# Ledger of designs, part 1: VHH binders against Extracellular exo-alpha-(1->5)-L-arabinofuranosidase ArbA (arbA)

Every score and structure here is a prediction.

Target 1, 316 residues: Extracellular exo-alpha-(1->5)-L-arabinofuranosidase ArbA (arbA), of Cellvibrio japonicus (p95470)
Amino acid sequence: KQVDVHDPVMTREGDTWYLFSTGPGITIYSSKDRVNWRYSDRAFGTEPTWAKRVSPSFDGHLWAPDIYQHKGLFYLYYSVSAFGKNTSAIGVTVNKTLNPASPDYRWEDKGIVIESVPQRDLWNAIDPAIIADDHGQVWMSFGSFWGGLKLFKLNDDLTRPAEPQEWHSIAKLERSVLMDDSQAGSAQIEAPFILRKGDYYYLFASWGLCCRKGDSTYHLVVGRSKQVTGPYLDKTGRDMNQGGGSLLIKGNKRWVGLGHNSAYTWDGKDYLVLHAYEAADNYLQKLKILNLHWDGEGWPQVDEKELDSYISQRLK
Unless a header shows other numbers, all headers, positions and changes below count from the first letter of the chain; antibody chains aren't numbered by Kabat.
F, E and O stand for the ipSAE by ESMFold2-Fast, ESMFold2 and OpenDDE, each averaged over both directions (binder to target, target to binder). V2 = 0.75 x the mean of E and O + 0.25 x the DockQ between their complexes.
[cut] stands for letters that were removed.
The coordinates of atoms that the task and the answers printed are left out; those that the model quotes come from them. Centres of patches stay.

## First folded at step 1 (VHH)

Design d1 (framework vhh_8dlx_2)
Fold by ESMFold2-Fast, scan of step 1:
Structure d1 (fold): chain B 316 residues (1-316), chain A 122 residues (1-122)
Amino acid sequence: as target 1 above (316 residues)
Amino acid sequence: EVQLVESGGGVVQPGRSLRLSCAASGFTFSSYAMHWVRQAPGKGLEWIGNIYYSGSTFYNPSLKSLVTISRDDSTNTLYLQMNSLRAEDTAIYYCARDYDFWSGRYEGFDYWGKGTLVTVSS
């Protein structure tokens, strides 16, 4: 069976690749070659004790992780939310190793990083992604629908916003001013991920709707900035915080709902990691790892044919 | 390695109640959401409902008043309580392990049991 994932992120410990995705307790897979995957673990055996206080409709699935290695620790960021609501929070749990056979293996939850509250916040505290800038400062991008995608500076232990706080709006689509702040609205943008390459930070975002099988409109756009804080400009010079975004990849007849990417440089090569729904397999969500190339102007590009040639295998 | 074994099916009279069990092994049962699905003769799969590791339950709206899903993590067992059984409830009942939420509950199934047959008849 192929690996069934939504919202995939990856990291490496030694010669082992680890894959994290949306699911009960966050699903973890391991691989030696990024093709053949074994189930490894869940980060949570029981839900965070604060989950239902933040999100009364929380159903046990932890969403949209990001994994970040910093000063000998692995930081796993996760989202607590409910579909269509911004009663949400991003939390963080920490481990010394990702190997469940190690005597040092233990996930320690550090609690809430940020929380969104309906009517107070015109943003949704889900879809975290971590980026370190060229001065070593660590930032979190996040967000879904409402007023778009945000970036804020993390404190030294990466568990809460820095003091004094520093926040930036990095990408948004138009939302009706007449719509109630409790509604997600029609500004279909989420899942930011930032990759630093050369002199630029590249902001990837998912536009459209996931999670509707063949009716999913999810696709990836990109913009870039020389500063992590933006402005992130698309290929035409339009600010992503004013509706800009250059198409990177979209669905076709076989693959639908392409999105929620991460991006990495491994052993001198660049990769885009995402999920895609296979039409011929009842729109099941599948892991895709594509080579990320760069054109003469420094823009990322992917080969759509690699959606067909990358086939993950789930080992027993 | 991963195994799901349904039991408790059989012939039952209309209007009666029946409890199905699903014994799980080969994985950390308490960490997974679990589903019940059924397939009537000559028809497609129908999702009944699920229960998350937290104990929260969600049901197919057409079946909500007729069924209750529960779990016992100490014995790695999933239950489906059915009340007021009708002839149209005749089906093979499967338990399934949830994988991912986003593509719909039934599309995210990793593993299924072999099923247990429930026949509602005289």
Scores: ipSAE 0.000, ipTM 0.179, lowest interface PAE 11.7, mean pLDDT 87

Design d10 (framework vhh_8dlx_2; at its last look DockQ between E and O 0.20; V2 from the best seeds 0.00; counts 0 for: pae E 10.3 > 2, grease 26.9 > 24.2, placed apart)
Fold by ESMFold2-Fast, scan of step 1:
Structure d10 (fold): chain B 316 residues (1-316), chain A 120 residues (1-120)
Amino acid sequence: as target 1 above (316 residues)
Amino acid sequence: EVQLVESGGGVVQPGRSLRLSCAASGFTFSSYAMHWVRQAPGKGLEWIGNIYYSGSTFYNPSLKSLVTISRDDSTNTLYLQMNSLRAEDTAIYYCAKGSWYRDSGYFDYWGKGTLVTVSS
């Protein structure tokens, strides 16, 4: 049986790969080869006490993690939300090691990083992803629907926005100005992830709808900038903050709902990590790790055939 | 293959208590929120409550004082304890598995149900 994963992110400690995904307390798997996965732990044994206050419809699932290693600590960012609402917050919990057998293993929740409030904020505080720029400054990208995807500068401890605060709008789709600010709307964009490669930062975003089995329209687009703050331009030169985005990969008859990617350079090779729903297996979300190639103009490319050839396996 | 099998239903007199069980298999039970839902004759589905992976419970406010949901992750079993049963509690009771999807309140698997009849 393959690993059941939604919104996957990965990191490595020593010779062990760790996979984090949406689920109860954030589900954690480990692997020695990125193919054979064993259940490791969940980051939260008990839900954050503030979750129901921020999100009254919260159902216990923590969404859309990102994992970031900084100065000997692992920072796990997570989302508290409810479907179709921007009553949301991104929190962070920290650990010295990812090995549950270590005497130093203990997740310590640092609380809320940012919170979105309906009618105050035209953005949704979910889908965090961490990127360090060329000067060592750390940033968080985030967002879903509403007014699009945002980027802000983190403080030195990576637990709060920096002071003075610095915020940027990095990608958005058209939204009616007549629509009430409490409504998500039709601007189907979320799950930013930024990869630095050569002279460019590449912004990946998921367009369309997840989470509807065979009716999911999720697919990945990309743009790039020489500055982490943007503007992120697609292959035609269109700004992602003005509806730009170049298609990277989309669903087919077998694989539906492709999205919520992360991207990494491991041992000199580049990879795209995402989930995809397998139509033949009741649209169960599967882990996909694809090779990321670069064309002569420096644009990322993936081989759709690798959706069939990469097969994760869950060990007992 | 995911399987949810309810048991413990039957005919009970008003004012009595009853405990329903749901045996789960084919998935990592301890990782999912589990729900109880009922359907009275000629009426729609009524959500009773859920229990999160942590053991935290949330109930339909109209039923909170009358029911208790618990789980035993070592045996992959979900329980519904019902007290002070009334004629209006007559229904088919379903065990439901929460989804991994980001859609609050979505259930991806249901059992076949167990009938509870409250009558003299």
Scores: ipSAE 0.013, ipTM 0.337, lowest interface PAE 8.4, mean pLDDT 89
Fold by ESMFold2, look of step 2:
Structure d10 (fold): chain B 316 residues (1-316), chain A 120 residues (1-120)
Amino acid sequence: as target 1 above (316 residues)
Amino acid sequence: EVQLVESGGGVVQPGRSLRLSCAASGFTFSSYAMHWVRQAPGKGLEWIGNIYYSGSTFYNPSLKSLVTISRDDSTNTLYLQMNSLRAEDTAIYYCAKGSWYRDSGYFDYWGKGTLVTVSS
């Protein structure tokens, strides 16, 4: 049985890899080899106390985690939202260790980082991803539909925006001015992730629609910038704030609507981590960990055939 | 494969109580939120409520005083207790497994439903 996962992110502690997924309470798996996975825990046994206030139709599922190690602590960011609405917030919970057998294992929720409100905000506070720049400043990227993807400075304890606040738009697609601000709209972009490689920051983004089973159109695009704040330009030099984005990988008949990636350098090699819907298994989302290669001009490439060759295994 | 089988429906007089069951298999039942949804003849779907894997429950505000959702993880069974039934409660009642699909607004697995008819 493969690992069913949404919005996968990973980190390592000691000899153990930990995988975090959208789900009730954020599902956590562990592995020694990134292929064979065991269930480990859920980060929340009960929903965050503020979830229903932020999103009245909240259904108990926490979305789109990111995991970040900083000064000996593990920061798990998560999203509270509801379908088709930007009544949303990103929260953070913190742990000293990811090993549930440790006496120090305890998720300590630190509450809301940012919140979006319909009609007030033309952005959606979900899909966090953390990146540190060359100066030691930590940033959060986020966003889904509406006015696209944003980036802001985090404060020193990584639980809120820095004061004074500094926000940047890093990618967006055109949205009709005739569309009411309360609607998600036609700008099908979400799930930013930034990877530093060489002289560039690479912004990955998901375009299209996830989560429609066989009708999903989700795929990955990329741009790059020498500054974490952008502008992020695609291979043709087009700004991602102006609809730019170079195709990295899209689905096929067997693996439909892939996206919501993370990306990592481990032991000198680069990897792309994502979910893909398996047509042969009722379009359930499966974990994929693919090799990320770089061409002579420094652009990332992925071999689509690896979708069939990487097969996770869920252990008893 | 995931299976959800509702039972306990039938014809019942107004004012009576009825308990529906949903037998679940093919997944780790104790790890998922479970939902009840109904559809009256000729009408759209109406969410009744859910029960989180922690035991916490949430209800449609219009039905909150009339229904109780419970689960038994040892038998993989979801329950819906309905009290003081009225003619407008006539519907097909479905159980549904919670989903991780954030922008669907829909549940990924449904039972075939059980018909409840409230008539005098």
Scores: ipSAE 0.000, ipTM 0.275, lowest interface PAE 10.3, mean pLDDT 86
Fold by OpenDDE, look of step 2:
Parts: C-alpha cells; structure tokens; sequence
Structure d10 (fold): chain B 316 residues (1-316), chain A 120 residues (1-120)
C-alpha cells in the first residue's frame, strides 16, 4: 500500500530519510530508500499551546510543513489555520535529531513566526518554505490566495521576521479589489517552494484547487530569478507577480490535482516531491517523488510517466 | 488499498448494549475523521456520527439510541458503543473513512458492514 501523505517535504539525517506531512501533529515517516516508508512519529503529541487562540476551531490538524536544517538543528515549520479563512499562523518547532530512539529527540516549539488577521492582512499565513540565499541569509516564502505569495527575511534564530523587516511579493493571481478582504477570492495560488539551481532561484507554486478529490485542479507552475527576492519570471518573461507562471506538470486522468511540491538536490540529482490524487483509489492522495531535469535553457522538466512508475510503500 | 472491516454485530435483545469495532488499514488512520453509518431494511443510509482527529465527536441529533464513538489510533480501530437498543436499531452498520481534513464532514470509503438485529 502507498503512503497517503499531503503537502510532503523531506530531509535526511545520516542514512535515513524523513518525510513530513500535513496531519494531526504533523505526521513523520522514515525510509532508507525513499520507497519503503514507515511511520516514525508526530511532531506534536499535543496541540501547540497557541493554536486555539489563533484558530478556535483548531482540531489538531497541522498544515503544510517545511523542514530545514540549520547549525545542526532541525527546524520544522507548520501552519495553524481555518479553511477558507486567513485566521492563520505559521509556527516553528525545533529538534536536535529526527531519530525518535535518540535520547536527544525532543521537539521544542518556539511559537508563532507570523500570524495573519482577517481584514488586516491581505495574505494567509500558511504553506511555509525556507530558502537560504547565496549570502547565507535565510528567507521564508509562504502564502495562499488573497494577495498571493510572500517572502520575508528571517532573523538569526529563524523564529521571527528579521528587524528591520523586509518583505517581498513574489507571485500572485488576479483578484478583485472589490472583494471582501476576509475572503480568499479567486486567485488560486499557494504553496511556494524555492530551489536554488545554477544561476537562478526557481519558484514553484501550485495553481488551482486542492482537496476536492476528482474535482481537484491543482497543478504546478514555475518561474525563476537571479535574486531570491525576485522578480520571478516565467518562460515567456512574464512576472509571477503579474500572473505569470510556466506550467511544469498538470497530471492526467489517473493522477489529478497534483501539487504542493517541494524540490531537492540530493547526491547530485534533483527531485520533485509532491502529492497526487489517484483516480483508481478514489482519489486518495499519494506521495510522488519525480526526477527533476533541466532543458538547454535551464528550465525544469518532469516526466508525467513517472507518476505511474514511482509507487511508495507504507510498511507496518 | 483502503480496507475497513466491521465486527461485533449479531442478535441482541431490546435494552441490551452492543459494541461494534472497525479495523482500518491502507491509510494513515490517525489522520482522518471516521464515521459510523447504518442502513435499516428498506431504508436509506443514516449517518450516526463521527470522531475527528482531536477525538471530538459529533452525533446525529435524531438518534434515539444512546451511542458513543471512540477510536484507538495505536491499533487503527474505530468503536461504536450502543446502549438501550431497540428494534428500530436493527440495521447493517458501516464504518466509513472521512475525506481529507478540509472535507472532514464527508466520507469516501466504507466497509462491508456488520448486521445488528434487535429482537425479543
């Protein structure tokens, strides 16, 4: 049976790969080969202490993690949110190791990094992704709907925005200015992830709608920039802040609504990690790890056929 | 492949209690809300209740029987405790897997069901 993750991110500690998924307390799996996965742990045994303050309807389900290694520590970013609302916050919990058998294994929640408030903020504090630029400055990209995707500079501890604060808009889709600011709107963009490769930073984003089984329209677009702050331009030169974005992968009748990707370079090889809804399994979301290639102009490419060839195995 | 297997059904006398179990596999059980539904002979499907990720439970307000839903994530098992059973509680009882968290009010898989017959 396959691993049914959502919004997957991945990292490695020693010879063990760890997969993080949206779920109660953030679900963690481990693997030696990135094919056979075992349940490892939850990042939270109990809900974050601040979760219900941010979202009164919070039920323990934490969204869209990102895992980042920094100075020997693992930083796990996560989101608390109500669906369809931007009453949200991104938090961070930190561990010395990802091995639950280690005596040093302990997730320590550092609290809220940023919080969005309806009518105040025209952005949604979900879907964090971490990137370090060539100067060693660490940034967080995030966002969903509303005014689109944002990027801001993290402080040295990676727990708060740096001061003075520096923010950038990096991608957005059309939104009516007459729409109530509390509504998500029709700008169906979310889940930024930035990969540094060659001379560019590549911004991956998910367009369309997730979480609707066979009616999901999720697909991946990409742009690139020589600066981490943008502007990110698609293949036609259109700015992603102006609605730009080049289609990377859309899926097919068998695998629909794919998206919310992460991207990695491991051992000299590039990978795209994402979830897709499998039509043959009543659109249950599954983990996909695809090879990421680059064409002669430096644009990323993936083979949709690999959606059928990569089959994760969940071990008991 | 998602598998849900109900057990614990049978013939019971009115006023008695019964506990049903549902063994789940093929998905990360703890990440999903779980539901109980039933279908009486000649009637449509009736939603009984569900239990969410946090353990919060919700029940059909029209239910006349006293029911309690619980779950054990360590064993991937869903339970339905029914007390003070009546003849009208006679039905096939199904456990159902909730959809993804954003659609937690819906379900997308169910088991083959277990028959509960309440008769004197």
Amino acid sequence: as target 1 above (316 residues)
Amino acid sequence: EVQLVESGGGVVQPGRSLRLSCAASGFTFSSYAMHWVRQAPGKGLEWIGNIYYSGSTFYNPSLKSLVTISRDDSTNTLYLQMNSLRAEDTAIYYCAKGSWYRDSGYFDYWGKGTLVTVSS
Scores: ipSAE 0.027, ipTM 0.509, lowest interface PAE 3.0, mean pLDDT 92
ESMFold2 (binder alone), look of step 2: mean pLDDT 82; pTM 0.826

Design d2 (framework vhh_8dlx_2)
Fold by ESMFold2-Fast, scan of step 1:
Structure d2 (fold): chain B 316 residues (1-316), chain A 121 residues (1-121)
Amino acid sequence: as target 1 above (316 residues)
Amino acid sequence: EVQLVESGGGVVQPGRSLRLSCAASGFTFSDYYMHWVRQAPGKGLEWIGNIYHSGSTFYNPSLKSLVTISRDDSTNTLYLQMNSLRAEDTAIYYCAKEGYSSGWKYDLDYWGKGTLVTVSS
């Protein structure tokens, strides 16, 4: 059976790969080869104490993690939210090691990084992703629907926005100004992830809708900028903050709901990590790791045939 | 195809304990996260907790000290043990299977018909 994931992110400690995904307490798998996966742990045994205060409809599932290694610690960012609402927050929990057998293994929750409040905020505080710029400053991108995807500078310990606060709108789709700010609206964009390659930062975003089996319209778009703060321009030169985005990959008859990617350089090779729903297997969400290639103009490309050839195996 | 059948409900006195069962069929039970959810008369749905395919549990903090969820994969059965029952625990209790039918992020795709628990003195 293949590994069941939604919103996958990965890191490596020593010779072991760790995979984090949406689930109760955040689901963690480990692997020696990125193909054969074993259940490792979850980051939370009980929900964060602040979760119901921020999101009264919170159901115990922590969404859309990102994992970032910094100065001897692993920082796991996670989302607390409820379907269709921006009563949300991104939190962070830290660990010295990802090996559950280590005496140093202990997840320590550091609490809320940012929170969105209906009517106050025209954004949703979910779908975090961490990027360090070319000067070593660490940034978080985040967002879903509403007014789009945002980027802000993190403080030195990576637990709060830096002061003075520096916020940037990096991608959005059109939203009616007549729509009430409490409503998600029609701007179907979320799950930013930024990869630095050569002279560019590449912003990946998921357009469309996940989580509707065969009716899911999720697909990945990309733009790039020489500055981490943007503007992120697509292949036609259109700003992603003005509706731009170049298609990277979309679904087909076998694979639906492709999105919520992360992207990495491992051992000199570039990879795109995402989930996809397999139509022939009741649209079950599956891990996909694809090779990321670059064209003559420096744009990322993936081979859709690798959706069929990458097959993860879940070990007992 | 997929069926979930709750049992073990009934009338119980305050302070007593009760164990509910959920018999699952039509899918590979050992491969799925399972949930308990309740609905009190005139109230919305309240999530109680879940159990992973690995056996790990996650609970609603308001109920953690009062309930235990367990599973027996050899009999395809999910259990909810409830202790120190109070009048406010009167509700229809539902067993639910994790999956995607619609929604955004995690969704529960199959539910049982529920079993009524009435706590009265």
Scores: ipSAE 0.000, ipTM 0.208, lowest interface PAE 11.9, mean pLDDT 87

Design d3 (framework vhh_8dlx_2)
Fold by ESMFold2-Fast, scan of step 1:
Structure d3 (fold): chain B 316 residues (1-316), chain A 122 residues (1-122)
Amino acid sequence: as target 1 above (316 residues)
Amino acid sequence: EVQLVESGGGVVQPGRSLRLSCAASGFTFSSYGMHWVRQAPGKGLEWIGNIYYSGSTFYNPSLKSLVTISRDDSTNTLYLQMNSLRAEDTAIYYCARGQDTYRYGSDAFDIWGKGTLVTVSS
């Protein structure tokens, strides 16, 4: 059986890989080889006490994590939301180790990092991803639909926005001016992730719709900037904050709903991690880890044949 | 306020066809995916299939040749057409509103009808 994931992110502790995904309390898997995966834990045994206050339709599933190692701690960012709503918040919980057998293993929730409120905010506080710039400043990118994807500077302990606050719009698609601010609207963009490679920051985003089986239109686009704050320009020079984005990968007859990527450099090699729905397996969401290559102009490329050749195994 | 009401059940002869209806009220029907589920006496729930807000349909492979799901958004009505009915198709048939979200690991049903009984007997 392959590993069932949506919105996968990974990190490494020692010789063990850890995979985090959307699910009850955030689902955690471990692996020694990034192919054979064993259920490890969930980060929350009990839902955050503030969750239903922020999101009245919250059902216990925490969405779209990111995991970030900083100064001896693992920071797990998570989203509390409901489909189609911006009654949302990104929270953070911390742990000293990811090994459940360690006496130091305990997730300690630090609460809300940011919250979106309908009619106040034209953005949705979900889909966090953490990036450190060249000067050691840590930033969070986030967002879904509404007014697009945002980036803000985190404070020193990575639990809230820095003071003074610094915010940037990094990517957006056109939203109808006739749509009420409480509605998600037509700007089908979410799930930012930023990877630094050489002189560039690469912003990956998921365009289209997830979460509709064979009707899903999710696909990945990319742009780049020499500054973490943008502007992120696509291959044609169009600003991602003005509808730019160069196609990286899209679905085919076998694989649908490709998106919500993370990207990493491990042991000198670059990887794209995402989910894809397998049409022949009733659109079950599956983990994909693809090699990320770079063309002569420094643009990322993936081999779509690796969607067929990467096959995860769920161990009992 | 939010309500699903199934109708069209009853006693039917083996080999015949039957069309079930599900009338939706209290929500924007055209914005939701809809499901049909059944429960035979003494058995668990069996998923029959669904229709997305786009009109795309997916079926339980065991039932695909025997059923068709359709919708009429102008009347807020979901349909299940069943052909070549067998005694083993005897069950309570439910319609359910889907949330269309794999972010929860599988599609969630948040509103159910009370069901309509179909008995296939000679």
Scores: ipSAE 0.015, ipTM 0.195, lowest interface PAE 7.4, mean pLDDT 88

Design d4 (framework vhh_8dlx_2)
Fold by ESMFold2-Fast, scan of step 1:
Structure d4 (fold): chain B 316 residues (1-316), chain A 121 residues (1-121)
Amino acid sequence: as target 1 above (316 residues)
Amino acid sequence: EVQLVESGGGVVQPGRSLRLSCAASGFTFSSYWMHWVRQAPGKGLEWIGNIYHSGSTFYNPSLKSLVTISRDDSTNTLYLQMNSLRAEDTAIYYCAKDSGYEPKFTGMDVWGKGTLVTVSS
């Protein structure tokens, strides 16, 4: 049985890898080798008390986490939303350790980081990802559909926007001005993740539609900037905030709906972590960890054949 | 076996109202978003709107003043109420089941055979 994930992110504590994904209370797995995974916990046993105030149609599933280690604490960012709506918020919960056997293990919810409200905001407060810049300032990228992907500076405690606030639009696709602001529209872009490599920040984004089995059009694009705030330019020099994005991976006949990646450097090697739907297994969502390679101009590359080589195992 | 059966179509004069029904069977109806989609002669599919069991609805902005989607989960029935019908509303109307259990906005995985609505004098 392979590990069933959507929107996977990872971190390491000591010799143990932890995997976080969309699910009831956020699903957590652990592994010693990044191949054999054991169910560890969920971050929320009961839903956040503010969830239904923000999202009246909230159904208990927390979406699209990111995990970030900072000064001895683990920060788990999560999304509260409902299908096709921007009645959404990104929250954060904090723990001293990811080991459930530790006496220090306790998730403490710090509440809402940002909230999107229909008609007020032409963006959706979901799909957070954390990046520290070269000066040690921490930023959150986020967004889905509507007016695209945003980046803002976090405060010292990583629980709120910094004051004074600093916001940037980092990627978007064209949206019809005739579409009602309460609707997601056709600008199929979400799930930003930024990786710093050499002199560049690389912005990964998922274009297309997830969550439609064999009809999913999800695929990954990339751009880069020497500044975390952008502009993020693709291989042709087009700004991602003006529809730019260079294809990284789109899948094949066997693997569909590739996206919602994270990216990491572990032990001197670079990796792309994402989900993919296996056509031969009724398009079930599966964890994929692929090697990231770099071409002569410093652009990331992945080998689509590694979708067949990485096979996660779900332990009892 | 999952089945969706549309009914209530037919010939209607311009300016009149019409209510379409979709009878669902073979799945837990209350757990899924349900959609209405139409296709006019010689045209592509046009999404009308969707509804969840909570009553949450989304509409095509071009149509939202003319249509109301509702559902009765006790009888596994989806409805489309159309008012002020125009010749341009002549189309085959389909109900469709969304996958509905996935964490993001989903697509349609099961469709009915459609019911024809002709707006003509």
Scores: ipSAE 0.000, ipTM 0.170, lowest interface PAE 13.9, mean pLDDT 87

Design d5 (framework vhh_8dlx_2)
Fold by ESMFold2-Fast, scan of step 1:
Structure d5 (fold): chain B 316 residues (1-316), chain A 122 residues (1-122)
Amino acid sequence: as target 1 above (316 residues)
Amino acid sequence: EVQLVESGGGVVQPGRSLRLSCAASGFTFSDYAMHWVRQAPGKGLEWIGNIYYSGSTFYNPSLKSLVTISRDDSTNTLYLQMNSLRAEDTAIYYCARDSEWDYLEGDYFDYWGKGTLVTVSS
């Protein structure tokens, strides 16, 4: 049985890989080889006490985590939201270890990092991803629909925006000027993730629609910048904040809804981690880990055949 | 063939209420968000609000207290309820279907009706 995930992110503690995904309380799996996965835990046994206040339609599913190790702590960022709404917040919970058998294992919620409020904000406070720049400053990218994807500077303890605040718009698709700020619109862009490779930061984004089985149009685009703050330019030189984005991978007859990636360098090799819906298995969302290659001009490439050859196994 | 047909316009006195209808055909109405947009004589388009397939509504803040958008998925009909009509509400009113896949030039409405004229006068 393959591992069912939506919005997968990974980290390593010692010799153990940990996988985090959207679900009740955030689902956590562990593995020694990134192929054979065992259920580990949920980060939340009960929903955050503030969740229903921020998002009245919140249903208990925590979305789109990111995991970041910093100064002896694991920071798990998570989204509280409801479908089609920007009544949303990104929260953070911290742990000293990811091993549930450790006496130090305890998720401690630090509360809200940022909140979006309809009619106040032209963004949706979901889909966080953490990146440290070449000076050691930590940033969060985030966003879905509305006015696109944003990047802001985190404070020293990684629990809120820095003061003075620094914000950048890093990617967007064109939004109708007729739309009110409370309207999601049809600018179908979300799930930013930034990977540093050589002299460049690479911004990955998911274009299109997830979560519609065979009607899902999700696919991955990329751009790059020598500065973490952008501008992120695609292969044609078009700014991602002006509709740019170079196709990295899209669906086929067997695999649809490809997106919500993370990307990593592990043991000198580069990887793209994403979910894909398998048409032959009722569009169930499968974990995919693909090798990330680089062309002669420094652009990332993946082999679509690895959608078939990477097979995760869930151990019971 | 997708069609949107607005109705319910006409001449109304200031201070009165009016309900506009939009009859949709040629697509699965319940799968789409729907919008109301108006254009006063000699002016540009003004977005009024929308209703998602879930029933959630969002309005132009300048109009929020004056209008209500609703839908009846069993009859494929979109409604705009307007209260306390003013002379400045005189306009052609359009219903529009939200674009599900159009990234070009900020055009987030893929189909429009022909409009229905509302004239607020004595």
Scores: ipSAE 0.000, ipTM 0.166, lowest interface PAE 16.1, mean pLDDT 87

